# VHH binders against q9xhz8, part 12

Target 1, 326 residues: q9xhz8
Amino acid sequence: MGDTKVETISRLAQWRIENFGPCSFKKSDPFKVGIWNWHLSIERNRYLSVRLFPELSRVSKEQPPVAKFVLRVSNVGPNRRFYISPVYEKLLRTTDDCVWHVDSSFHGRFTIDVEFLDLKICPVNGGEASPVWPTDATMQSISTQTTLKCLSRMLEESILTDVIIHTADGTLSAHKAILSASSTVFKSMFHHDLMEKESSTIHIDDMSRESCMALLSYLYGNITQEEFWKHRLALLGAANKYDITDLKAACEESLMEDINSSNVLERLQEAWLYQLEKLKKGCLMYLFDFGKIYDVREEISSFFRQADRELMLEMFQEVLSVWKPV

## First folded at step 4 (VHH)

Design g16 (framework vhh_enristomig)
Fold by ESMFold2-Fast, scan of step 4:
Structure g16 (fold): chain B 326 residues (1-326), chain A 120 residues (1-120)
Amino acid sequence: as target 1 above (326 residues)
Amino acid sequence: EVQLLESGGGEVQPGGSLRLSCAASGSIFSIYAISWYRQAPGKQREWVSAITSGGSTDYAESVKGRFTISRDNAKNTLYLQMSSLRAEDTAVYYCARVGYSSGWDEFDYWGQGTLVTVKP
C-alpha cells in the first residue's frame, strides 16, 4: 500500500517514497530477491540512514545472505540529484549489518534503489558460500560438471561406442571423437585410415586392459588419484606414444613426488627416454646435491653401462656444478 | 543396467556349425558394444569377437574367417555364428558388455555362459 511497496526487476529493487519529513522513519514491505525476503528502512536523525536487511525467518537464519550491492537515493523530476553508496559486500543477518549514512537534504518525494551485483548463500552448518545467480564462471563450472558426468557415463555404460581397443589381455570400447580430440596421433589414425575401417579396431598391445582403462578414465574425466598413481608409468608411456601432453606433464610431476634411492636411477632413465626435464633435474639434484649417489654406488656401474652417452655427460656436468675443491 | 543371457550351446561334430545367442535386458541394448569370450577347462578367459553399437566387428586370429558376430538391435539380441568347428573351440562361451571396469574380475553383466563341446 502507498509508498511502502518495493518493486523488483531482476537484481534491482526500487522503493518510491512519497512523503518523508524531518525525523521520519519508514520501513518497506518485504520484497523477494534470491531466496530471501528483504526490507529497506529509512530514517533521519544526524544523517539520512538507509538500511537493507533480510526478513527474520528460518531461511535467513540457516542460510544467511552474503550480498554485494549498491544503494542509490535520487529525487524526482528534471535536474535529478542522486547519491550512490560505496559498493558493499557483507554477510547480512541483522538490521544493523548494512547502514548507509547519506549527507542528503532529500525530503518529500524520492526513490531508493538497491542494485545487487552478487548474492551468495552462506550456510551456518559450515561449507562454502554458494552463488544464487548464474555468472559466466558459475555457468562454466556447472557446464563442466555436467559434461564430465556425461563423458563418464559414455565410458562406463559404453553408450554408442564406435571403436574397439584391443589390449594385451582384453578389449575395451571407446569413442573415436573423444580419442581424436585428446590425441593428435589418434586423430591422424582415424582421419588417414591407418587402421582397418571395416573393423574400427585399434591395437594398444603394449598396455594391459587395466592400464588402458586408466588411460580412458583420464581422457573421459573420471580418473581417481589412486588409479592414476597405480598406473602412472603405463600412462606416461601412453601419453608419450599418443602425444597427450597434459597427461605426460601430470605423470612427470607425480614421479617427482617420491624420488628415493631405490628408484632414482630408473626415474633418471625414464626422464631421459621421455624427455622429462623436470624429473631429470630432480633426479640429478637427488643424486648429487643431496649426496645420495653413495646410496646407489653399487647400482651406478650397471646404470652407466646402459645409459645414453649424452645423459652420462649431463650427470658429469651436474657433479662439476655442485662439487667444489675447497 | 544391462543383463545378458547366453544360449544355443551344445555338442557338435568337428566341421559342424552352431549359432549362439545372447539376449539383453534391463536397458537399451543398441547403445552398447558387446563381446564374446570363451573359457576352456584349465585355461584363462579368451576374447573371441566384438561388435560396436554401430556394427563394426573384430575377431581373434584363431576364429577369423570361421566365426561371424552380428546383432539385432530391434530384438536386443547378439549372435555368434560358428562354422568349421574344431576340438580347440570346446569352451563355455560368455557374452559381456564391453566397457570400463575398475577391476579385471568385475564382469560387466556376464551370465552363466553356454557350453560348446566339439567331439572328436
Scores: ipSAE 0.000, ipTM 0.225, lowest interface PAE 19.5, mean pLDDT 79

Design g17 (framework vhh_4orz_3)
Fold by ESMFold2-Fast, scan of step 4:
Structure g17 (fold): chain B 326 residues (1-326), chain A 120 residues (1-120)
Amino acid sequence: as target 1 above (326 residues)
Amino acid sequence: EVQLVESGGGLVQAGGSLRLFCAASGSIFSIYAMAWLRQAPGKRREWVALITSGGSTDYADSVKDRFTISRDNAKNTVSLQMNSLKPEDTAIYFCARVGYSSGWDEFDYWGQGTQVTVSS
């Protein structure tokens, strides 16, 4: 019948009920909002109970909705009366997940509105809920993709490059604006007449062309995890030299992930040289708290001959914290 | 409130050496890049040397291989070792703090300078 049909426009669904008596139950025809078919049901005893739920399907089971919405019941006639629900924000799986009890005696003809304020897909295998409709986060994501494409094209096509970088084994072209925005050191090199204005060339002779290209890929926002992993030691050196703080922190985290007996002494030296406190403590914990010092016993003598005195003192302090005299 | 105080300047003959010192007070010194700048009579200030918070150094081409910048974060000092001095190095030398967000044109803390005179 006609009065089971729900009309939708954008985020609004309206069910026009033509005949509803006391102690009655009605369920709407399915209506589509987002990726789901939805139902409204109404049940009357003393009060009207309104339910909103997704139609049971593969979509609703695998990708259930998290909905923020308001329900409204109003008469259709010339004397307008209405009741409005609280704002609900719920994960909706079953017919019982949203029940609104309306303290009204509406009979006969009235309308039920559902106004969706927000709607998200909830993954059943974990992960974060994703929005169905454009949000500030959605626009930010689209804007970010556009910006990254523009930056990638600027680098790949050398669009209006204004600096030439001479590396150990080749040259690269880049933009002073991008370098300056990413590094206080590059900013100081290019800014004001305190630097030579005539120099459109910089020398990064301590990096290979490939490693320097990885640095530029990072600064222009298009570095891959594979490129980062391959060049992370060169990137650490560059991040330290050019004060690229976020890159330096990312390199430190990466180097902490694969501490083992073959690299721990080298990682400890790198941590000391570049003042990587988290990596330094991780290496000391690996050596002394986990007892891995015995795996590097023969290499430790060479390390001690070359290590900074203050680093050696920290190592002795760590030994004393875990060592128990027999 | 934060002050930078330069010292160590003087008169020296060509080929000689001087060591300049900059003492910082008030702020967390170790997180900032520090620089030495110089100004010769009738000329604009020019950058000479920079040392980052991590200890990385950079030098102007005119002083590369002759000057060495270093820092001691425990003592809040930065120093400039000047070797093989030339008459062209005659200038007032300034110590400057470069903050992570301020850049070269927004110096919050300039020292008073120390005079270096190199006789020919």
Scores: ipSAE 0.000, ipTM 0.113, lowest interface PAE 20.4, mean pLDDT 79

Design g18 (framework vhh_enristomig)
Fold by ESMFold2-Fast, scan of step 4:
Structure g18 (fold): chain B 326 residues (1-326), chain A 120 residues (1-120)
Amino acid sequence: as target 1 above (326 residues)
Amino acid sequence: EVQLLESGGGEVQPGGSLRLSCAASGSIFSIYAISWYRQAPGKQREWVSTIYSGGSTNYAESVKGRFTISRDNAKNTLYLQMSSLRAEDTAVYYCARLSYDSGYSEFDYWGQGTLVTVKP
């Protein structure tokens, strides 16, 4: 009765055998480890044969286990002996996938342990095996989610804010540590400017409160794609001013996506001002290679009055590269 | 470099209207946010309105619903349409280029100002 039960704790399963005779067979009650019910069986004919296998079910057929484990057989008594299997790492589908032959016979009372070292789900659809227990990748994902939640709370709930940002049309509270870690300019401002360090105030008068909030959302890790798209021009200016290089690159890529006749001259000027080589080439290609210069005829005169001479030279060279003599 | 020149100021009766213009030269047209500020006699300079490169606008609470900021990028000109003028609106009005390169509370460029007087 009691000798078919397997007790589990964490990654260990133990089956206690009582009065096992020669030429005997026993199969354990199912025990749960991971998403599977498992069985152990023992059979003595010539050797003691120990088998570990998942219970035949929809789960074990569709999501079979890949298990890394060790089996141990130990007698119970004053002269305790034990045998330990090699470390197995196997895809287990059937009763024959794991058979361990113990070269010594055990009679009467003994225990069988299975210690799982690793356990993965192997989908029959040919996907990658996924871990049942935490791995470095799993812990990194959980840790990242925890960190982003904490940073978001610090900003949204104003937890121990130590700087006030004055924008063009309002104020925002933030953390000097986050600003300094994200921007060499902010770091220098708080370190070398004794007045700013003591006043707990900075001025970002060249941004609206809404755009500056988008900047903070980026720095605290909670910006949405929609918010980024809406504020990308202001974010570009801020990224340049405060030396936030990854944000500057992201803004350039975003601005490349929707070049059109209504924005191409503005974007060409922005590309020149902020030295955005990809955006500049994209605007030049749009205007001259795609012939869109004709769509901006009314605006081009004002643009030419204000454009840098070197930019005008590059525009002329692009015209020449497109022109093909007969 | 960038120069800003305001015009359109003058004397007006309470409830009247004026349109201020700011003509810009240099690299100021479509890429910069541009603001209107005012300074009344004996008071600190006060922000009035900002228009951003994308065309979005913001206003001080004291002028919301009465003033409208706009820009004409082809003419490189900023406008402030002022209606329902009050004695409290009497000030010198300044055009300022809101620059991404400016530090602290300073703007890179200020105009010379244009005087608006609302006579009671």
Scores: ipSAE 0.000, ipTM 0.137, lowest interface PAE 19.2, mean pLDDT 79

Design g2 (framework vhh_enristomig)
Fold by ESMFold2-Fast, scan of step 4:
Structure g2 (fold): chain B 326 residues (1-326), chain A 120 residues (1-120)
Amino acid sequence: as target 1 above (326 residues)
Amino acid sequence: EVQLLESGGGEVQPGGSLRLSCAASGSIFSIYAISWYRQAPGKQREWVSTIYSGGSTNYAESVKGRFTISRDNAKNTLYLQMSSLRAEDTAVYYCARVGYSSGWDEFDYWGQGTLVTVKP
């Protein structure tokens, strides 16, 4: 017969058993770790059985714990003995999800420790498991959100801008540091001897103001999917010209998503112009492997008059690889 | 939002000097880049000069060496010191916050401008 209270500090919970006899059962008072109330239970017959489980509640039903933990049993007195469990990593819902059998002669006074090594919330509706305690990933996520808000405000409010961009139909203000960090071409423009270090203007007169704003939104981390989709061809041209390789790859992936009979020849020409191997292969597969060339047969003659000879050779080689003579 | 009010215009003889002022109110002036633009009769608006929050400056080729842009963040005021004025400098001068703009007719202006006339 002992105390039922469990003491907690950080990731450690300790239950002190004062009087525990043979063939006995005890359940602890609830103790809080993370978002859950927990219980320990102990049962003795031939061996000692230790159980760890969350208290039944809305929280434990909707957001059950995935816990990584170790259990330890220690006697109290002059002859100190320790028993330690394997490391458990389990989804815990019921009293039977974690049972540790200890072959020990502990009776009377002893302590039970639970040391949580990791603890996650696992939504039952198929949501992503999320950590309870701060991790590098958690801190990086918080830091990223803070940085994106700051960059958005720098662009939207023109905070400490140091360069003017002249487009085809208007001007935009930006930051040399952001442009230089995002583009080796912009970096060279601001640091080359022919571009004065104090130069505060650049010309992007082959883009509209709206398209150039979409480019800045991308570089400052606040572009929407709608804006990206609307301006993806202009963004492709800019990414190629200013050597923004990740944006160029994103544009290529986007252009592959909606290949159809009305755009496949134009997409093939763009893929050739900007050396987009995945898009080129996708267009060739659409035309020849999926047999869609019959849907564009009236446009083919015009296309062949405008197409590069090397591109026409690749189309011919694709035909030969797919279509065998009867 | 920053409200800008221009002053200091007037009549001057060729080779003379004028100092234009632009007073800001409403929000933190010191964090914004501010530009001077001008519009001569029958012509489109022309960019003249910009000063950035850190004090760096840029000028249109037509005014380099003759005009000096400066700011006083303590007074929330922008200045344009004009020297060696020519008949071609006759225009209404506007100050504008550098930021969102669209075409030569669509700038975020906060005032009526100030008229500079260079007469013989």
Scores: ipSAE 0.000, ipTM 0.098, lowest interface PAE 22.8, mean pLDDT 78

Design g3 (framework vhh_enristomig)
Fold by ESMFold2-Fast, scan of step 4:
Structure g3 (fold): chain B 326 residues (1-326), chain A 120 residues (1-120)
Amino acid sequence: as target 1 above (326 residues)
Amino acid sequence: EVQLLESGGGEVQPGGSLRLSCAASGSIFSIYAISWYRQAPGKQREWVSTIYSGGSTYYAESVKGRFTISRDNAKNTLYLQMSSLRAEDTAVYYCARVGYSSGWDEFDYWGQGTLVTVKP
């Protein structure tokens, strides 16, 4: 067994020194903790000097460690004496970044421990420091991915479906539990069915099968951006009708992204109908603050014939807020 | 209150072209998005294309590059120019007002449809 080998377990590294005399220097073999190979060195002059540093490599240069750790020196045997360092928290690049001076009389055989309390990667490209070991956020991310895969498979493979959705032009199979968890309206609907009559069917006659499939894809966590964009108006109506507030907000954000002269009057009407305050204000700003009302002159008269009187009042008030008395 | 009437369907050979028209009456055509849908025999209705009041257009992947949607607000008419037709394009084609906006349900304003048959 060599006296330069460091044994590691979890967050602990231990170096057993076999024979260390006065005015001596030793450097350990590399040992792996996290993504780095590490070295310990010891030097005795007036004090025992313990150093911890990463092995020079591309990894340690591009992704240097920020380490929080404690060093310990202890003798071997039943009556152990030990010295413990302060808690260090340092960015470690060189052999001089961590030097611990121990006023210790240890000679011959003794043990040096490094206990890592935390380890982070500090990228030199200016990115945020990232943890090496699992955190609550890491477990939540893994759990979320597992759950989304399960939900996607339940829909795609029709695993134990318990409700049939009749759309305008076809049928879809789904799960009452998912619908109820996603919508207070669906929850109330199924609660009523359970009390008076067990029903395995619901009617969503105001949606096509394709649009309703997009709704299910959203609720089961597998909707694509392309699918969402294609069906966002139908999804908005469904989100409003079935009280799916997160979907309603997502549709509003999507409709905000492409306000232009060709759709602004339609978007303003949608915003009024579904009480979408951000979209309504965005459309009013587009028309009056940016002066785009002149681009819709031909459409504005027909819009006013159909528009709600209260919406027309808000439009007039917006005009007055933008107008500066000359 | 919107009445929609499709026309222009018929029989065509693979690779051929047809132009469908949809005439709207009784309401404000110019401020709303209008879409084309189709329903093949024994299949469910599918979305084909949408055009917004100012001319922005969107297409289903199956027809992108082959079909062109357009509108004439002065004539209250919607068009679908179909080219490079395939057997799978055989369907009844419908025009419809898009979305739940303006106090209408998505399905309140559908036309009667026009049949397009692509013969092998």
Scores: ipSAE 0.000, ipTM 0.248, lowest interface PAE 15.8, mean pLDDT 80

Design g4 (framework vhh_enristomig)
Fold by ESMFold2-Fast, scan of step 4:
Structure g4 (fold): chain B 326 residues (1-326), chain A 120 residues (1-120)
Amino acid sequence: as target 1 above (326 residues)
Amino acid sequence: EVQLLESGGGEVQPGGSLRLSCAASGSIFSIYAISWYRQAPGKQREWVSTITSGGDTNYAESVKGRFTISRDNAKNTLYLQMSSLRAEDTAVYYCARVGYSSGWDEFDYWGQGTLVTVKP
């Protein structure tokens, strides 16, 4: 109603002014964009001054807007003229945070548009600025959650499974498409089968059903930290055997986190076997830089008798690199 | 560009042995998993074995315990040692690298094949 009403659609707010004279001031009714009620005000002396500001409220005080926007003033009728502001990007708290001075002769009837290009919530209490409208990051998160839910259902409900996995102590059902997309080895195994609608069997006899289920949980995106940690050695073997490089790296990082005197020689042997350079260096550092070799002195002798010659040479080089003569 | 060339095929008696070789050029052989496939007359091409860049091996159930895949990265050569050969092993044997890209056939490289005949 009247000339104080602002109409909004999407990211656009439009105020239609019916009568505006020299030395006049008008303030719009509140209009909602995002979580805030907003006002526009206009004041004319030498210049037309346009202000955009949030309504004073708990919301605007605790969660003030950071807005990227453009202002436009246009006359009504056949001789349309308009003025467009620079693009503003501002934290808006007060009536003076956005003032646009327009050198125009607009009198009587004209319109003021606000077009919001971006809008964020900026918590006063040290929180991060968060977008009001969906962003690429927001859509990626939603899309990812949907995809993971679908993959989890495919595995849990055995939806259109086309391969049976025979493990050491049981069987599991899975999808050739997911295995082939996750592993060049599985892609190679199923190259011909992916062109035909045939069911297949594969044998993973070197894994238990439980460990193999953990592998599938990883590939279908639903593995828990507890399951991963419990099965990380079996998963490392599988990642190496089936060329699942991201899983192999994740297992190496996990094994790095709990190096101790009871496992360091076994971890070093695993690092050598699977060519895990970071884990190998970590074990060598633990033994020689931190002097923990004295905690395994009886085990180290047996280890040296059966260790690979090249690994023994690397251990000797580590001793020489750390040893500080008096 | 990757080129794969198989050799070592021939005729053998049942229970005999043959060693196939695949010479690779172009892309760095040592960083890729490489596979053997075979195609019997009138049958579809089937996977036989894969060896990863790290040397881990995988075998089709029909050849497990009889065939051994190996690689020599210094010579850019892949091998398939075949033992206890049966009539059903008669096929053209192909060396292949199967990789990832935006399409199934992209980054797939195949040799010309070498014929293995196991006499009845």
Scores: ipSAE 0.349, ipTM 0.773, lowest interface PAE 3.6, mean pLDDT 84

Design g5 (framework vhh_enristomig)
Fold by ESMFold2-Fast, scan of step 4:
Structure g5 (fold): chain B 326 residues (1-326), chain A 120 residues (1-120)
Amino acid sequence: as target 1 above (326 residues)
Amino acid sequence: EVQLLESGGGEVQPGGSLRLSCAASGSIFSIYAISWYRQAPGKQREWVSTITSGGETYYAESVKGRFTISRDNAKNTLYLQMSSLRAEDTAVYYCARVGYSSGWDEFDYWGQGTLVTVKP
């Protein structure tokens, strides 16, 4: 008889009807768009009635579609005529939620198109409607994951490495392009070399192979929180030495998070050494504004024997700034 | 915008010494890593030395032990002290801030250069 199969391409579904007479009813086979199986039905009495509805299932009951779509009925003959519905935007639960009445005498052969303009999941539990198709944010997330996987693979598989790094206790391979994009120092050093085929060597003798691998993991985008925390002081030293300003800021923020009585004097010395103004002020606040200087009374004499005189002056000035005469 | 102006170039005998200076505009000099590059006649530019904002120094192998880079942030000035000069050191020497093209003030800045000639 007639073809009940609906063909789909992305957001478009087409049902080709081969033989449809007066006072006839026909229902399509299910077709998948989004997370739902859909049906089209067509009925002729006084007018042509076209219906679009989701197949009854747990998915359609718990997560019904909110669809924005257009219906089109077209003949397949030499003089093509078509009728286009208004743009519908509806929550579709039942066979009666979308009924389009066409004042048309189409009979015999014609096609019915559904073009989905937007499609959302609307949970019955009162949750917010969520889009079915990718958004710019979704595509940026996918693109970011693809890029990070590629960078990780370049490092792990040593794909076309062009620089050798000599550490205190081992050797690592890396890419001049990644180092130059991450460090103004490496960019300067490799400026001429970026036009050459030959491998270069660099010496990072003040880092262990393990700490230097953590640095590369950071630069290639695959460092873990655990690795970062374990190596953050070595990473701070490297960031300062090679002018990796974003890593230096990240290390400073990390060191701010766990200031306590057992580490505050070391953190203050590190802040002074690496010119970390935010960490320095945080340590001074911890010691003097929070009164924690009393917790380090025994350690402070040793600290003062090693501390820079300018740092000691700043500590004294902080005491004076906290001091209130009343 | 950072403007860099080199001076101190000239003619010198093999084994001699020269001190190059690079004057930078504005108070932002102190936050940059600044480099020296050179270009010999008929050759591509090559990196010579870099000093970071914190004072850490780096040198090309060809000049290591002979050249010393330093900075004076109070004077917004970069220096290159050259000793034991060789014929192969003959080049135009450039002061440069190598940056990233993420904003109007984040591009590479190059000076006009100063000529150093080591006479045979």
Scores: ipSAE 0.035, ipTM 0.553, lowest interface PAE 7.8, mean pLDDT 82

Design g6 (framework vhh_enristomig)
Fold by ESMFold2-Fast, scan of step 4:
Structure g6 (fold): chain B 326 residues (1-326), chain A 120 residues (1-120)
Amino acid sequence: as target 1 above (326 residues)
Amino acid sequence: EVQLLESGGGEVQPGGSLRLSCAASGSIFSIYAISWYRQAPGKQREWVSTIWSGGSTNYAESVKGRFTISRDNAKNTLYLQMSSLRAEDTAVYYCARVGYSSGWDEFDYWGQGTLVTVKP
């Protein structure tokens, strides 16, 4: 009889065997789970051997499965018996990668179940394994994208805005809740007004409307790299003033990426002003460890006339740390 | 690495109840599927029950409705609550961690077992 068909539902594949005798071998028809066609095979030598393997194809060679699954063999009738495999978690490439030996006398009619607990694509080019079915990580990613879209719409469509920001050259509307959640300074500013339940105004006179819009884009999760790069000095000032710690750190990292002889003295002054220790050390290394101070010899004199004495002391200490007396 | 230690066995009258415990030490217990097996004198080892890392359970037909498997991940402990015990349930009970092994003969971390005797 032709009992080679495997039926699937959800993450379960079931093969019903109607006629299996001693010293027999059977291989199932292909069945689809994930992106792969799979086969089950069964043979009886000393033990009943059950195999699960993907059909040899370009897909299984280039994107082989990492599968977490359980195998079960069950007879039918009043004296029902069954065996369950260990939980397997394996990279499956060949017919020999999953072989389950069952000490069983099953002949004739029985069923073989495969229950997939997890299934991932493992690229042979050393890429990251990616899940086939939704996981907590997948749901978190989708949820995060939905939340960011929601926040972007609140800002762009001015949905229930409750604060007006007056900048140097224009006005913007925003949400007290988002500002307060991102900044202890904004939270403090709104505490009394929230008790009164009135619309508030705040003044950020030291920023242009464009730079302040970049700040809001950051806080609402939709800032672009181009906008960040363009406004990073204004964003640094705002992050310092409103105690937005993560933004301040991001600005520092950005400013470290393009230290050169044309900006190093300005970067060092900015690092001193905003207490950016990593940027300060980076500028000092650029000048003294890499010997680039000779490229700024003309500018250094005017810089020293304007620099803080403590900054000049740190520069002198860096010179001494590089100098190694023998 | 997980090390397993069974306890809670003893003598009981037919129709009675016992609770077996399996204490785990070493690596994180909560990520593994753990199974109970038993071996009666002169017989081969028989699978009894499995609890998966997500909490789902499977039972042998001979114990279904009478035994309940559970786990406490905070205490790194597995339990088997046995009720309506019969003379046929007399065996040494083992817990085994399911590893990444390819076969039924490759179970990791078999303990010494705990003896359950149901008096005829």
Scores: ipSAE 0.000, ipTM 0.070, lowest interface PAE 27.6, mean pLDDT 79

